VH-VL binders against Cytochrome c oxidase assembly factor 8 (COA8). Designs and how they scored, part 127

Target 1, 167 residues: Cytochrome c oxidase assembly factor 8 (COA8), of Homo sapiens (Human) (q96il0)
Amino acid sequence: APERGAERRDTAPSGVSRFCPPRKSCHDWIGPPDKYSNLRPVHFYIPENESPLEQKLRKLRQETQEWNQQFWANQNLTFSKEKEEFIHSRLKTKGLGLRTESGQKATLNAEEMADFYKEFLSKNFQKHMYYNRDWYKRNFAITFFMGKVALERIWNKLKQKQKKRSN
Short names: E, the ipSAE of ESMFold2; O, the ipSAE of OpenDDE; V2, 0.75 times the mean of E and O plus 0.25 times the DockQ between their complexes.

## First folded at step 13 (VH-VL)

Design oc6 (from ob11 with heavy chain Q99F; framework fv_pabinafusp)
Fold by ESMFold2-Fast, scan of step 13:
Structure oc6 (fold): chain C 167 residues (1-167), chain A 124 residues (1-124), chain B 112 residues (1-112)
Amino acid sequence: as target 1 above (167 residues)
Amino acid sequence: EVQLVQSGAEVKKPGESLKISCKGSGYRFTEYWIGWVRQMPGKGLEWMGDIYPDDSDTTYSEKFKVQVTISADKSISTAYLQWSSLKASDTAMYYCARFGWHYDESGPFGFDYWGQGTLVTVSS
Amino acid sequence: DIVMTQTPLSLSVTPGQPASISCRSSQSLLHSDEKTYLHWYLQKPGQSPQLLIYKVSNRFSGVPDRFSGSGSGTDFTLKISRVEAEDVGVYYCSQSEHFPYTFGQGTKVEIK
């Protein structure tokens, strides 16, 4: 059986999964969590009668998704690498092997790991602060354009109904 | 891309009820009126009425107002045309068609895409 | 109801020759937005109607440039610069300015 999350077997192991929603879908599609970022990608439906304002919103959302995916993929990789390095260093200092007698990876207790988490958060504080700032700026812009698109759709609906009832 | 697919031909007796369907695909179904057009054998086209699927708002031609009911189910992108009691005079080809529009008003406000038609025969 | 009158009702054309169909409405089709809601549809034998020209003179997507529409107020014309075998069928003018929407009686175009 294929492993869970491996339904997109046509994607290179190190690459981003190719996502294909149904051809006749008229709605956005949400995929499974990305291998590296652990975030679910959204494939945006492009309507036949897409206005420039709708296109601007869609592109902004797509760009924000790509930015967000890249940030978390890199952050998760960095965290995992530094965590393993910390564990190996501490086990070596204690004269312990990297694996238990049962073959499982040797671990540190919660108090020992607290030092790593504190250092990691402190070291990455500025990076996360800038991420949060940009995240809020992007979501503010998206919300603003979502409001504009909603008003445009209401106006188009009213224009259609007025056209039909202007007789 | 944009398609309207209608249900198959029907052969009915006078007095029977009937509901035929029109399924839209390739566009945002809730943002366009769907109209129904009748064509009697060997005759021209007659607009019967239309529906806006987002809120099921309907408009009927006065001639057809008492004869048929138009409805829609936006969850499955389908519009319907229904008779409670068919008459021999209802024998015709029935088309559904999308009432087109464009955000900048450069494109239609007329019927831009049409279904393949549903032939309804009422006899005996 | 707005009455749409087409002339001629039938037309036989030699391939490559031009064709012209007239449509007259009983009332003006001009909307307050300065657009005229007069459209042309073609129904090929055994097929559904298809949109050819919308709002007097605009060709719909995929419609060859040999088709052109013109007119104003109540008098409109559809022209085919050179008729091809695939152009056979019944042509309808239609208005969407006044309820109920109405169609002309149709013009049958045949190849000689």
Scores: ipSAE 0.488, ipTM 0.748, lowest interface PAE 2.1, mean pLDDT 86

Design oc7 (from ob11 with heavy chain G110Y; framework fv_pabinafusp)
Fold by ESMFold2-Fast, scan of step 13:
Structure oc7 (fold): chain C 167 residues (1-167), chain A 124 residues (1-124), chain B 112 residues (1-112)
Amino acid sequence: as target 1 above (167 residues)
Amino acid sequence: EVQLVQSGAEVKKPGESLKISCKGSGYRFTEYWIGWVRQMPGKGLEWMGDIYPDDSDTTYSEKFKVQVTISADKSISTAYLQWSSLKASDTAMYYCARQGWHYDESGPFYFDYWGQGTLVTVSS
Amino acid sequence: DIVMTQTPLSLSVTPGQPASISCRSSQSLLHSDEKTYLHWYLQKPGQSPQLLIYKVSNRFSGVPDRFSGSGSGTDFTLKISRVEAEDVGVYYCSQSEHFPYTFGQGTKVEIK
């Protein structure tokens, strides 16, 4: 007999962000925010009679999600690493320890941090411009195919109803 | 997995009203017609009618058009078959079934998944 | 209404032997989309009907390859190449080309 109360884990559970939608799901499901990108992943539902056009849209959306997740995971890690290095370097220059007397992480004032934010944004300006361009291109493509899929679904519904009325 | 789960058996007297249910799961409920099929004890299958849940459009067999009402509530993925006044001749097993289709077809007209059936007994 | 006539009404088959069921419709089941809307269902004792073959010859998901359908126009055949114990039940042909949908009277298959 099957073991009661046991939950099956994902096919590849690991440090990679993964989520399992509820069983019997027939809709797209939104998971918790990824630890690295801070974006909520979407599990796309695959209908039984998926058309080639629907499959193309789904794959485009999946590919765009993967691209977006990877971009922000990398960006957030880079930001955190450079922020830590900046804080460490400036505290060392001032002859201060990295932690307060209570063991808390030492911080810089708003004026000092403003220098870091300006430098980080300047350094990453081109990277963010290319990201925005590609993001818009991907979303226009997705919207275009969503329109095509919607029209195909309307056509299929009309065919089903017409056959019933033509008999 | 695709499933259609029907309400439990009913024992009624002539003249009573009845509403039985068929709940779909594991697929997009609004994209498939749901049909109702009657099977009298020891007899074959009879198609009664069907409903498209997205807009509640219905079709009925002439034999059943005045005997029953088919409805659906898409918010809970459930289709219904109801009688305002049961007769002894309504004693039968009632099945709901999904009408399968493929995107290149003119329409769906094969019952690909069936509910377990609801036995209705009307005794006088 | 379209009349669906099945023959035979019952048959007893030795396990491993083939079985054949015929179905005739009173009118053609060919649609203008060039599909023929003739289907086969199996109802096992005490169970709901289940789809075996749709549109003459297409096996439904999970249906063993020992089941095959053929035919055109008004004459159709369901064949079981090697009947197994689990194949016991009543087989129905059905048409969905004309309203109302109609079923054959059923063919009871039993094991000898």
Scores: ipSAE 0.309, ipTM 0.661, lowest interface PAE 3.4, mean pLDDT 85

Design oc8 (from ob11 with heavy chain G110A; framework fv_pabinafusp)
Fold by ESMFold2-Fast, scan of step 13:
Structure oc8 (fold): chain C 167 residues (1-167), chain A 124 residues (1-124), chain B 112 residues (1-112)
Amino acid sequence: as target 1 above (167 residues)
Amino acid sequence: EVQLVQSGAEVKKPGESLKISCKGSGYRFTEYWIGWVRQMPGKGLEWMGDIYPDDSDTTYSEKFKVQVTISADKSISTAYLQWSSLKASDTAMYYCARQGWHYDESGPFAFDYWGQGTLVTVSS
Amino acid sequence: DIVMTQTPLSLSVTPGQPASISCRSSQSLLHSDEKTYLHWYLQKPGQSPQLLIYKVSNRFSGVPDRFSGSGSGTDFTLKISRVEAEDVGVYYCSQSEHFPYTFGQGTKVEIK
């Protein structure tokens, strides 16, 4: 498999980073933060005896993770791009170069950046509001199905114990 | 990959205590019964008992319930078979095995995966 | 206790020829769910037992189709359509309908 960073650069950000979960894990595994979204991916364990209901829950959780990763990867990319464009524009207006004498990227002071942050938050307010709404809807659905899976597991346990105690 | 890994061979004297282990991996350990099966040298298989790891509910063969204790520690996915005082007649290969099942009850309800066995030799 | 009786106790088979093992239980193994809890295990020399057939006729995962089980009530049969060298070992029938679970005495299969 190709290493992280060796992926095609002209494609959209992936929803899930490449990582190596523990080889013999029999439970969900949490990986390191994704390069683009800065969120930790979860590798979902698929049990040998997975029911259709458990599969539905797992797929819902996987889909929600993918959606969440993609949202934040895109948001972070947009923030970084617009921040850099803002800084370059202001430096150009001042007649300054893009790098300092020490070779570091030239930056604006906190007061100058305050305008950028206010504008960015303002124009992204509705986007974040829709994200929060969808996030709550997804988590409500996940919680509901987790409850259904828990009940199914109790039922399965009772069926197995009944078979064991038959005379 | 479903695996049951048992502790290594034991050589003991009569009267000594012993606890052997069976560690499950590759599946949800708490959701399957773990059985213990004895095989005396050159003889067939004898079911000793089993345990449901989630609540440590046990079932024993009447022949073995005074001789051994079956227990489990679900936090480390391990089942145990224990003797308080070994006898020469306890010399045997001991297997742990998982009782398989499917959510729709189409499954084996038989011992589908077995450990490699623990040889216990009790001699003076 | 349910007694499981296997016949024959030993079989010597030429490779490629069929083999048949019988198992008789002292009581019916039919459960109230209309399933029969009779299983077949193979123990190869120096190895742990492995599940071959469960609930009379169902082949366990990875078991070759040359193995088949049949029977009802108290009389059961395991058939190997074409015995191969890797089939050498001791075959056990077992019941999990009644406590204690019991095994047959075993049938040793060898290649001539």
Scores: ipSAE 0.390, ipTM 0.694, lowest interface PAE 2.4, mean pLDDT 86

Design oc9 (from ob11 with heavy chain G110S; framework fv_pabinafusp)
Fold by ESMFold2-Fast, scan of step 13:
Structure oc9 (fold): chain C 167 residues (1-167), chain A 124 residues (1-124), chain B 112 residues (1-112)
Amino acid sequence: as target 1 above (167 residues)
Amino acid sequence: EVQLVQSGAEVKKPGESLKISCKGSGYRFTEYWIGWVRQMPGKGLEWMGDIYPDDSDTTYSEKFKVQVTISADKSISTAYLQWSSLKASDTAMYYCARQGWHYDESGPFSFDYWGQGTLVTVSS
Amino acid sequence: DIVMTQTPLSLSVTPGQPASISCRSSQSLLHSDEKTYLHWYLQKPGQSPQLLIYKVSNRFSGVPDRFSGSGSGTDFTLKISRVEAEDVGVYYCSQSEHFPYTFGQGTKVEIK
């Protein structure tokens, strides 16, 4: 057990936390949701006989995950911040405090929030459209390479068995 | 890391059945042949046969094809070696081993990782 | 079956001296992919066999560079440039070109 607990960070091996996926895992591992994006990261298994094509697919999937994670982390933070600012502005206009008499965070009803949602959607429509376009492009590329990897794996398995049966 | 873990030692009487196991971890189990190798006490190594776990395709040495059955369960990454009726002459150490290969090669080439062995003793 | 013949059957070596083991196959081990499927294994006392050299001359992961393999066709040699105490055991050559796969009878290496 770590005697100096909370302030100690384990760094063995270099660049890898002691809480990484099991090192002997033969499968991709899904982590806990990210604080900002609320997406679960995938830690990709690297096989010992990874082909160049398999490596290209893995790196494409990793890069797409990073891109997606960054987009949603930024979007969620922007949404949260602007929502909070809108609520505070409206409560100030009504002469209300930020907290109710019970000490709870003061909120607006769904009807009152409609103005915020309209403004947010309008403001971000083009950004979300570009995100969707890039998301489809990335998924098309991933699917294409997944198909190529699947065919390569079938071919390699056939080669292994063909050598075995050489007669 | 690649590991093959075999079941524990067995002490049996002639005529009894036996099934021993070899569990692979740290690699794609279905993409490598698993071979079985016998070592009689104080003797050398004999290849018995092997199995391709993805489709349970087997190859046997002629000497062993009627003596044993090789099988695999790919869902738990485990290969098996089985006797329907043991003989005193089956007393030996039994090893499982993975047949390695590289992407640019035409087939399996060598036994690159070995299990720790299962000692089978069949008393008269 | 392909017969693999090793010489010598036993070898006693002073630490730091070289050792050489020969292996002959009854048929050529050359495949159409231009690779030769001749391998060397070491079984240390009380341990499982371990791969030393695959396809004549390629050292397996973690194998010290004092081990080297050479040969072609039917005649092969394993050399240890400087034998160490940890090198004690039985050495086997093996072929995986022809069915059934076969092993040599083994060469026991001991320290004087």
Scores: ipSAE 0.417, ipTM 0.723, lowest interface PAE 2.6, mean pLDDT 86

## First folded at step 14 (VH-VL)

Design jf1 (from je26 with light chain S93D; framework fv_ebrasodebart; at its last look DockQ between E and O 0.01; V2 from the best seeds 0.00; counts 0 for: pae E 14.5 > 2, unsure alone 73.7 < 75, placed apart)
Fold by ESMFold2, look of step 14:
Structure jf1 (fold): chain C 167 residues (1-167), chain A 124 residues (1-124), chain B 108 residues (1-108)
Amino acid sequence: as target 1 above (167 residues)
Amino acid sequence: QIQLVQSGAEVKKPGASVKVSCKASGYTFTSYGISWVRQAPGQGLEWMGWISASEGNTNYAQKLQGRVTMTTDTSTSTAYMELRSLRSDDTAVYYCARDSTYDFYRGSYPFDYWGQGTLVTVSS
Amino acid sequence: QAVLTQPPSVSVSPGQTASITCSGDKLGDKYAYWYQQKPGQSPVLVMYRDSKRPSGIPERFSASNSGNTATLTISGTQAMDEADYYCQAWDSDEDYVVFGGGTKLTVL
């Protein structure tokens, strides 16, 4: 039976590729590009003294990363499929075979491939508009919680300083 | 055109530190990371570490942990690598290389563009 | 362990096919990359993500990666292909990036 790794490269599985950062890390770790999404995943450090607000921020960042990776993994699969279909249809329109005389896949020139990119963007325009909107909404939410965490840390320092002066 | 231009050659004594710069041009600096790779004379390539230009996150090779610091300055599109407590076996050509984070239309290209290299010689 | 092993050298006659191997435990489960380095020059990416060729790299360069072995293949080898070749993989289990020891390709 073939190794799962080889099959993983030919098709998109239900989830993204996973990575295992060093267990000794005390900071966020950025892994290699995921095979399917082409995005570098981040493994977020969980400090021992993480506050509920810090936990909420970290979970929001984790969920945003998962959402983003799943979107691009699916888009990359769609991109590859539609690219092949585009090349095939344009070669047939020109009366050309799908393979060169050497047996390799026939291709289109750069200007014709630019047409593919334009058509792909146009076909997926609404989906990408919703993705961009949601990405900005998530980014604003993350920034908001980052601000709340920063204020919490300042307040905790002030509270600690006030306790010391009471003694 | 995409280009990485590194600082000039340096000669250092054992125990000193060296800081090599890598100025990027021709692309959006904060959309990519920078990896540092060194090559001792007559030897192969050795990865030293990586830094995200946007967030400043770093990963360092285990061999160099504690001796290396990588930073960026987004206002000048420049990455820096500092190696401390230099030893004679740190004599090498030091390269910076662009390291992808994301670009749907261009894909991910770890080490797709390299600087010209910076010779660092460690001798007494 | 966690080492990418390449032959130290490969010699080929002009016009022949050169094959450079890169061996590592379960390497086919990871992306493999290939770099060319000519004397006195920086490395140049020649293959990425196992088998993909960057723009500007001649079609005579191809690569594969399965099982424990990635292979860079140069068909119709030319004198200008004489260089050192390095494989590279991402290693999430130990170090972030691993390079092979390099292979000197000589075109006689």
Scores: ipSAE 0.000, ipTM 0.487, lowest interface PAE 14.5, mean pLDDT 79
Fold by OpenDDE, look of step 14:
Structure jf1 (fold): chain C 167 residues (1-167), chain A 124 residues (1-124), chain B 108 residues (1-108)
Amino acid sequence: as target 1 above (167 residues)
Amino acid sequence: QIQLVQSGAEVKKPGASVKVSCKASGYTFTSYGISWVRQAPGQGLEWMGWISASEGNTNYAQKLQGRVTMTTDTSTSTAYMELRSLRSDDTAVYYCARDSTYDFYRGSYPFDYWGQGTLVTVSS
Amino acid sequence: QAVLTQPPSVSVSPGQTASITCSGDKLGDKYAYWYQQKPGQSPVLVMYRDSKRPSGIPERFSASNSGNTATLTISGTQAMDEADYYCQAWDSDEDYVVFGGGTKLTVL
């Protein structure tokens, strides 16, 4: 099977907004939307006594978040580039200038833009299918580890109650 | 096979005009545009302008505005570039290229086919 | 006018990877195109829309575009790859095509 050359994902510069949550926060924080992905990053709290399962869950959530950020950053950039080229090509074909008399960028009507969206979705259908598949896989894994962490916490609470009854 | 065939080399005096032709074949001429690009000896590529083969719409580089005229003849699938008021610094190889801006979104890309180039020498 | 800046020359040994950069303001927000020109020949499109290869271009050619820099990469560079390389972009605000200054790739 020919090794499908890993499409070197043009790594959008990982300028994840260095939103630094307050140092004393014991909670997860949601940052502002990223300028490229438009996704709000979550800053995960790290407990002092984080269990190995909790750590694994946190890492999996972080990796999934980074994966999502990169996917949507690249997708949004591609969308923007293709949209601009589409508008330009259609305007040129119509003999219309790129700017209106008011100096604003000329745009296409809603019907013409609908054609763009249809074509864009059609071209990216497979990419979205793979994304959705991988998204489900990652979220199932996260959910599974959430369940394990919940069970671990219940077990630890039960052990603590037994120790308190024996003293 | 897609081909762009340009006219032969030209020698002109300063102040004269030159008209270079570019005959297209192997594709639907009116479905694409033609861009003109020049290259002075030992220099880089300089975009001169674009023309739509279907509508005749043009866009010229600001530096050449007023001196350049691009036209097309759909009956012969030929593009023309006329440069007026020639100067010594207009000495260059002039290229026509198929510009797929129209089909750009549908999977085409600009400057996918080039003419062989036309040397224009401006000498006293 | 937008300016695309390229190194004037890059040298590589046969079999090594060559990287040619093209820098421009917000170039990452635009599609980059790459052309190969051999001495006495017309330019040939080698990369389009940042990272896409035309038919007939070898797989050793790849490209990327991020931030302010587009990069053409030639893996396993061969003697036949010796040429001038030009990046190109379109300025949507002024509706003009811009070429980089060109990079001479020498295979030593």
Scores: ipSAE 0.621, ipTM 0.841, lowest interface PAE 0.9, mean pLDDT 89
ESMFold2 (binder alone), look of step 14: mean pLDDT 88; pTM 0.918

Design jf10 (from je22 with heavy chain Q100T; framework fv_ebrasodebart; at its last look DockQ between E and O 0.30; V2 from the best seeds 0.00; counts 0 for: pae E 3.5 > 2, unsure alone 74.5 < 75)
Fold by ESMFold2, look of step 14:
Structure jf10 (fold): chain C 167 residues (1-167), chain A 124 residues (1-124), chain B 108 residues (1-108)
Amino acid sequence: as target 1 above (167 residues)
Amino acid sequence: QIQLVQSGAEVKKPGASVKVSCKASGYTFTSYGISWVRQAPGQGLEWMGWISASEGNTNYAQKLQGRVTMTTDTSTSTAYMELRSLRSDDTAVYYCARDTLYDFYKGYSPFDYWGQGTLVTVSS
Amino acid sequence: QAVLTQPPSVSVSPGQTASITCSGDKLGDKYAYWYQQKPGQSPVLVMYRDSKRPSGIPERFSASNSGNTATLTISGTQAMDEADYYCQAWDSDEDYVVFGGGTKLTVL
């Protein structure tokens, strides 16, 4: 099961987490998991001499991250809402309360929950299939531009070696 | 074709009990639940509780615990709600509503069909 | 204990778009439902699961739910839409069902 966490938790704190990487970092920085998507955001380093091609690659990676964060935030919310609704409905049908005698939130056993998990995956199959297609398309584009940046850097190193030898 | 028909209006004194009936037709009675919702004159809707038509399991609103009893008779496709120890603030229109089972595509839709309502007046 | 707050009334002209709000703490974390009740009649379900429309409800009815607010929207409002509207959500802490206080929609 991937790090995409689809389980509803108790209510989150009122504020969204505030995270700010060090101002003078010269590397990409990976932050804590986002509260809603459960994905760790990357804070991309912007060097002083970033080429137009390097900038295009960075923006493409930023856009892909935003798209991915939004998709999983939406999926996690839907999963949590539908899971809780399913549990409430089954408890209601059984004539059980929403909390046990000890005050803990009432739950269903694993056999009962299996019906929910199976149907949720089946219901969302096409949406996840389109997500996978778009994920691969975006990652291919990113890899393509990474290759172009790598060739640009090799070319610049060759020009710098040629300049040094001519001194 | 789906229809919920309730018993007629009632006038009761404080401290008495009332029992409202709700006869269902046009669907498989034991495949659904019945919720009871009341509405005081000029006021909003208040959920009272729920009963499973097949198993007789119930859930009552916390405010009404100890005063309400819901039952069904599957042979007549009829649900009943009894409210005891009546007070003047129990004066309301009492509705029964079909309470849907969970549907993975439509979700939870508790009140898709309603009875016509039963006015219960509590006065001395 | 969850409380769903609705404005007591909303007035619109025929053909205009009416918006009825329902506010509750983190209501966007729950599914919202909407009922229409005309004077002297039983309520009718008009929206479920935030934005789904039952069969037989006109397309001019739509709804959304985000943050602390669910909104029922009626485009091209007609005189026949004059009614009380109630939002509803489940309440995991105490009771299974909670209703908003209702909004009287007037079409002038």
Scores: ipSAE 0.317, ipTM 0.684, lowest interface PAE 3.5, mean pLDDT 83
Fold by OpenDDE, look of step 14:
Structure jf10 (fold): chain C 167 residues (1-167), chain A 124 residues (1-124), chain B 108 residues (1-108)
Amino acid sequence: as target 1 above (167 residues)
Amino acid sequence: QIQLVQSGAEVKKPGASVKVSCKASGYTFTSYGISWVRQAPGQGLEWMGWISASEGNTNYAQKLQGRVTMTTDTSTSTAYMELRSLRSDDTAVYYCARDTLYDFYKGYSPFDYWGQGTLVTVSS
Amino acid sequence: QAVLTQPPSVSVSPGQTASITCSGDKLGDKYAYWYQQKPGQSPVLVMYRDSKRPSGIPERFSASNSGNTATLTISGTQAMDEADYYCQAWDSDEDYVVFGGGTKLTVL
């Protein structure tokens, strides 16, 4: 099977806005939307007594978040670039200038833009299918580990109740 | 096969005009534009301007505004570039290149095909 | 006018990886194109839309564009890859094409 050369994902600069949550927060924080992905990053709280399962869940959530951020940052950038070329090419084909008489950037009508969206979605259909598949796999894994962590917490609470009854 | 064939080398005096032709073949001429790019001896590439083969719309580099005229003949699938008031610094190889209009979603790109170049020498 | 800056020259040994950079303001927000020009020949498109290869271009050619820098990478560089390389972008605000100053790749 020919090794599908790993498309070197143009790593959007990992300038994830270092939203630093307040140092004393015991909760997960949601940052502002990232300028490239438009996704709101979650800053995960790290408990002092984090179990190995809780740590694994946190790491999996973080990795999934980073994966999502990178995917959408790249997708949005590609969309923007292709949209700009589309508008430009259509305007040129029509013999229209890039600027209106008022100096504003010329735009296409909604019908013409619908053609762009249709073509963009068609072209990226496979990419979106793979994304969705991987998204489901990752979320399934997260959900599975959430279940394990929940069971661990229940078990620990039961053990603590038994110790309190024996004393 | 897609080809752009340019006219032969030209020698001109300062103040004269030169008209270079670029005959396109192997594709639908009116579905694309033509860009002109020049290269002075030992220098980089300089974009001169663009013309739509369908509409005849043009955009010229600001440096050449008023001195350059680009035209197309759709009947012969030929683009022309005229440069007036020639100076010694206009001595260059002039290239035509296919410039993508509508077909960019089909995997076409600007300047995907080039002419062989036309040497224009401006000498006293 | 937007300016694209390239190193004037890059040297590599045969079989090594060559990297040619092209820097420009907000270049990452635009598509970058790359052209190869051999002495006495017309330019040839080697990369389009940041990272896409035209038909007939070897797989050893790759490119990326991020931030303010586009990069052309030639893995396993061969003697036949010795040429001038130009980056190119389009300015959508002024509707003009900009070329980099060119980079001479020498294979030693």
Scores: ipSAE 0.635, ipTM 0.844, lowest interface PAE 0.9, mean pLDDT 89
ESMFold2 (binder alone), look of step 14: mean pLDDT 88; pTM 0.922

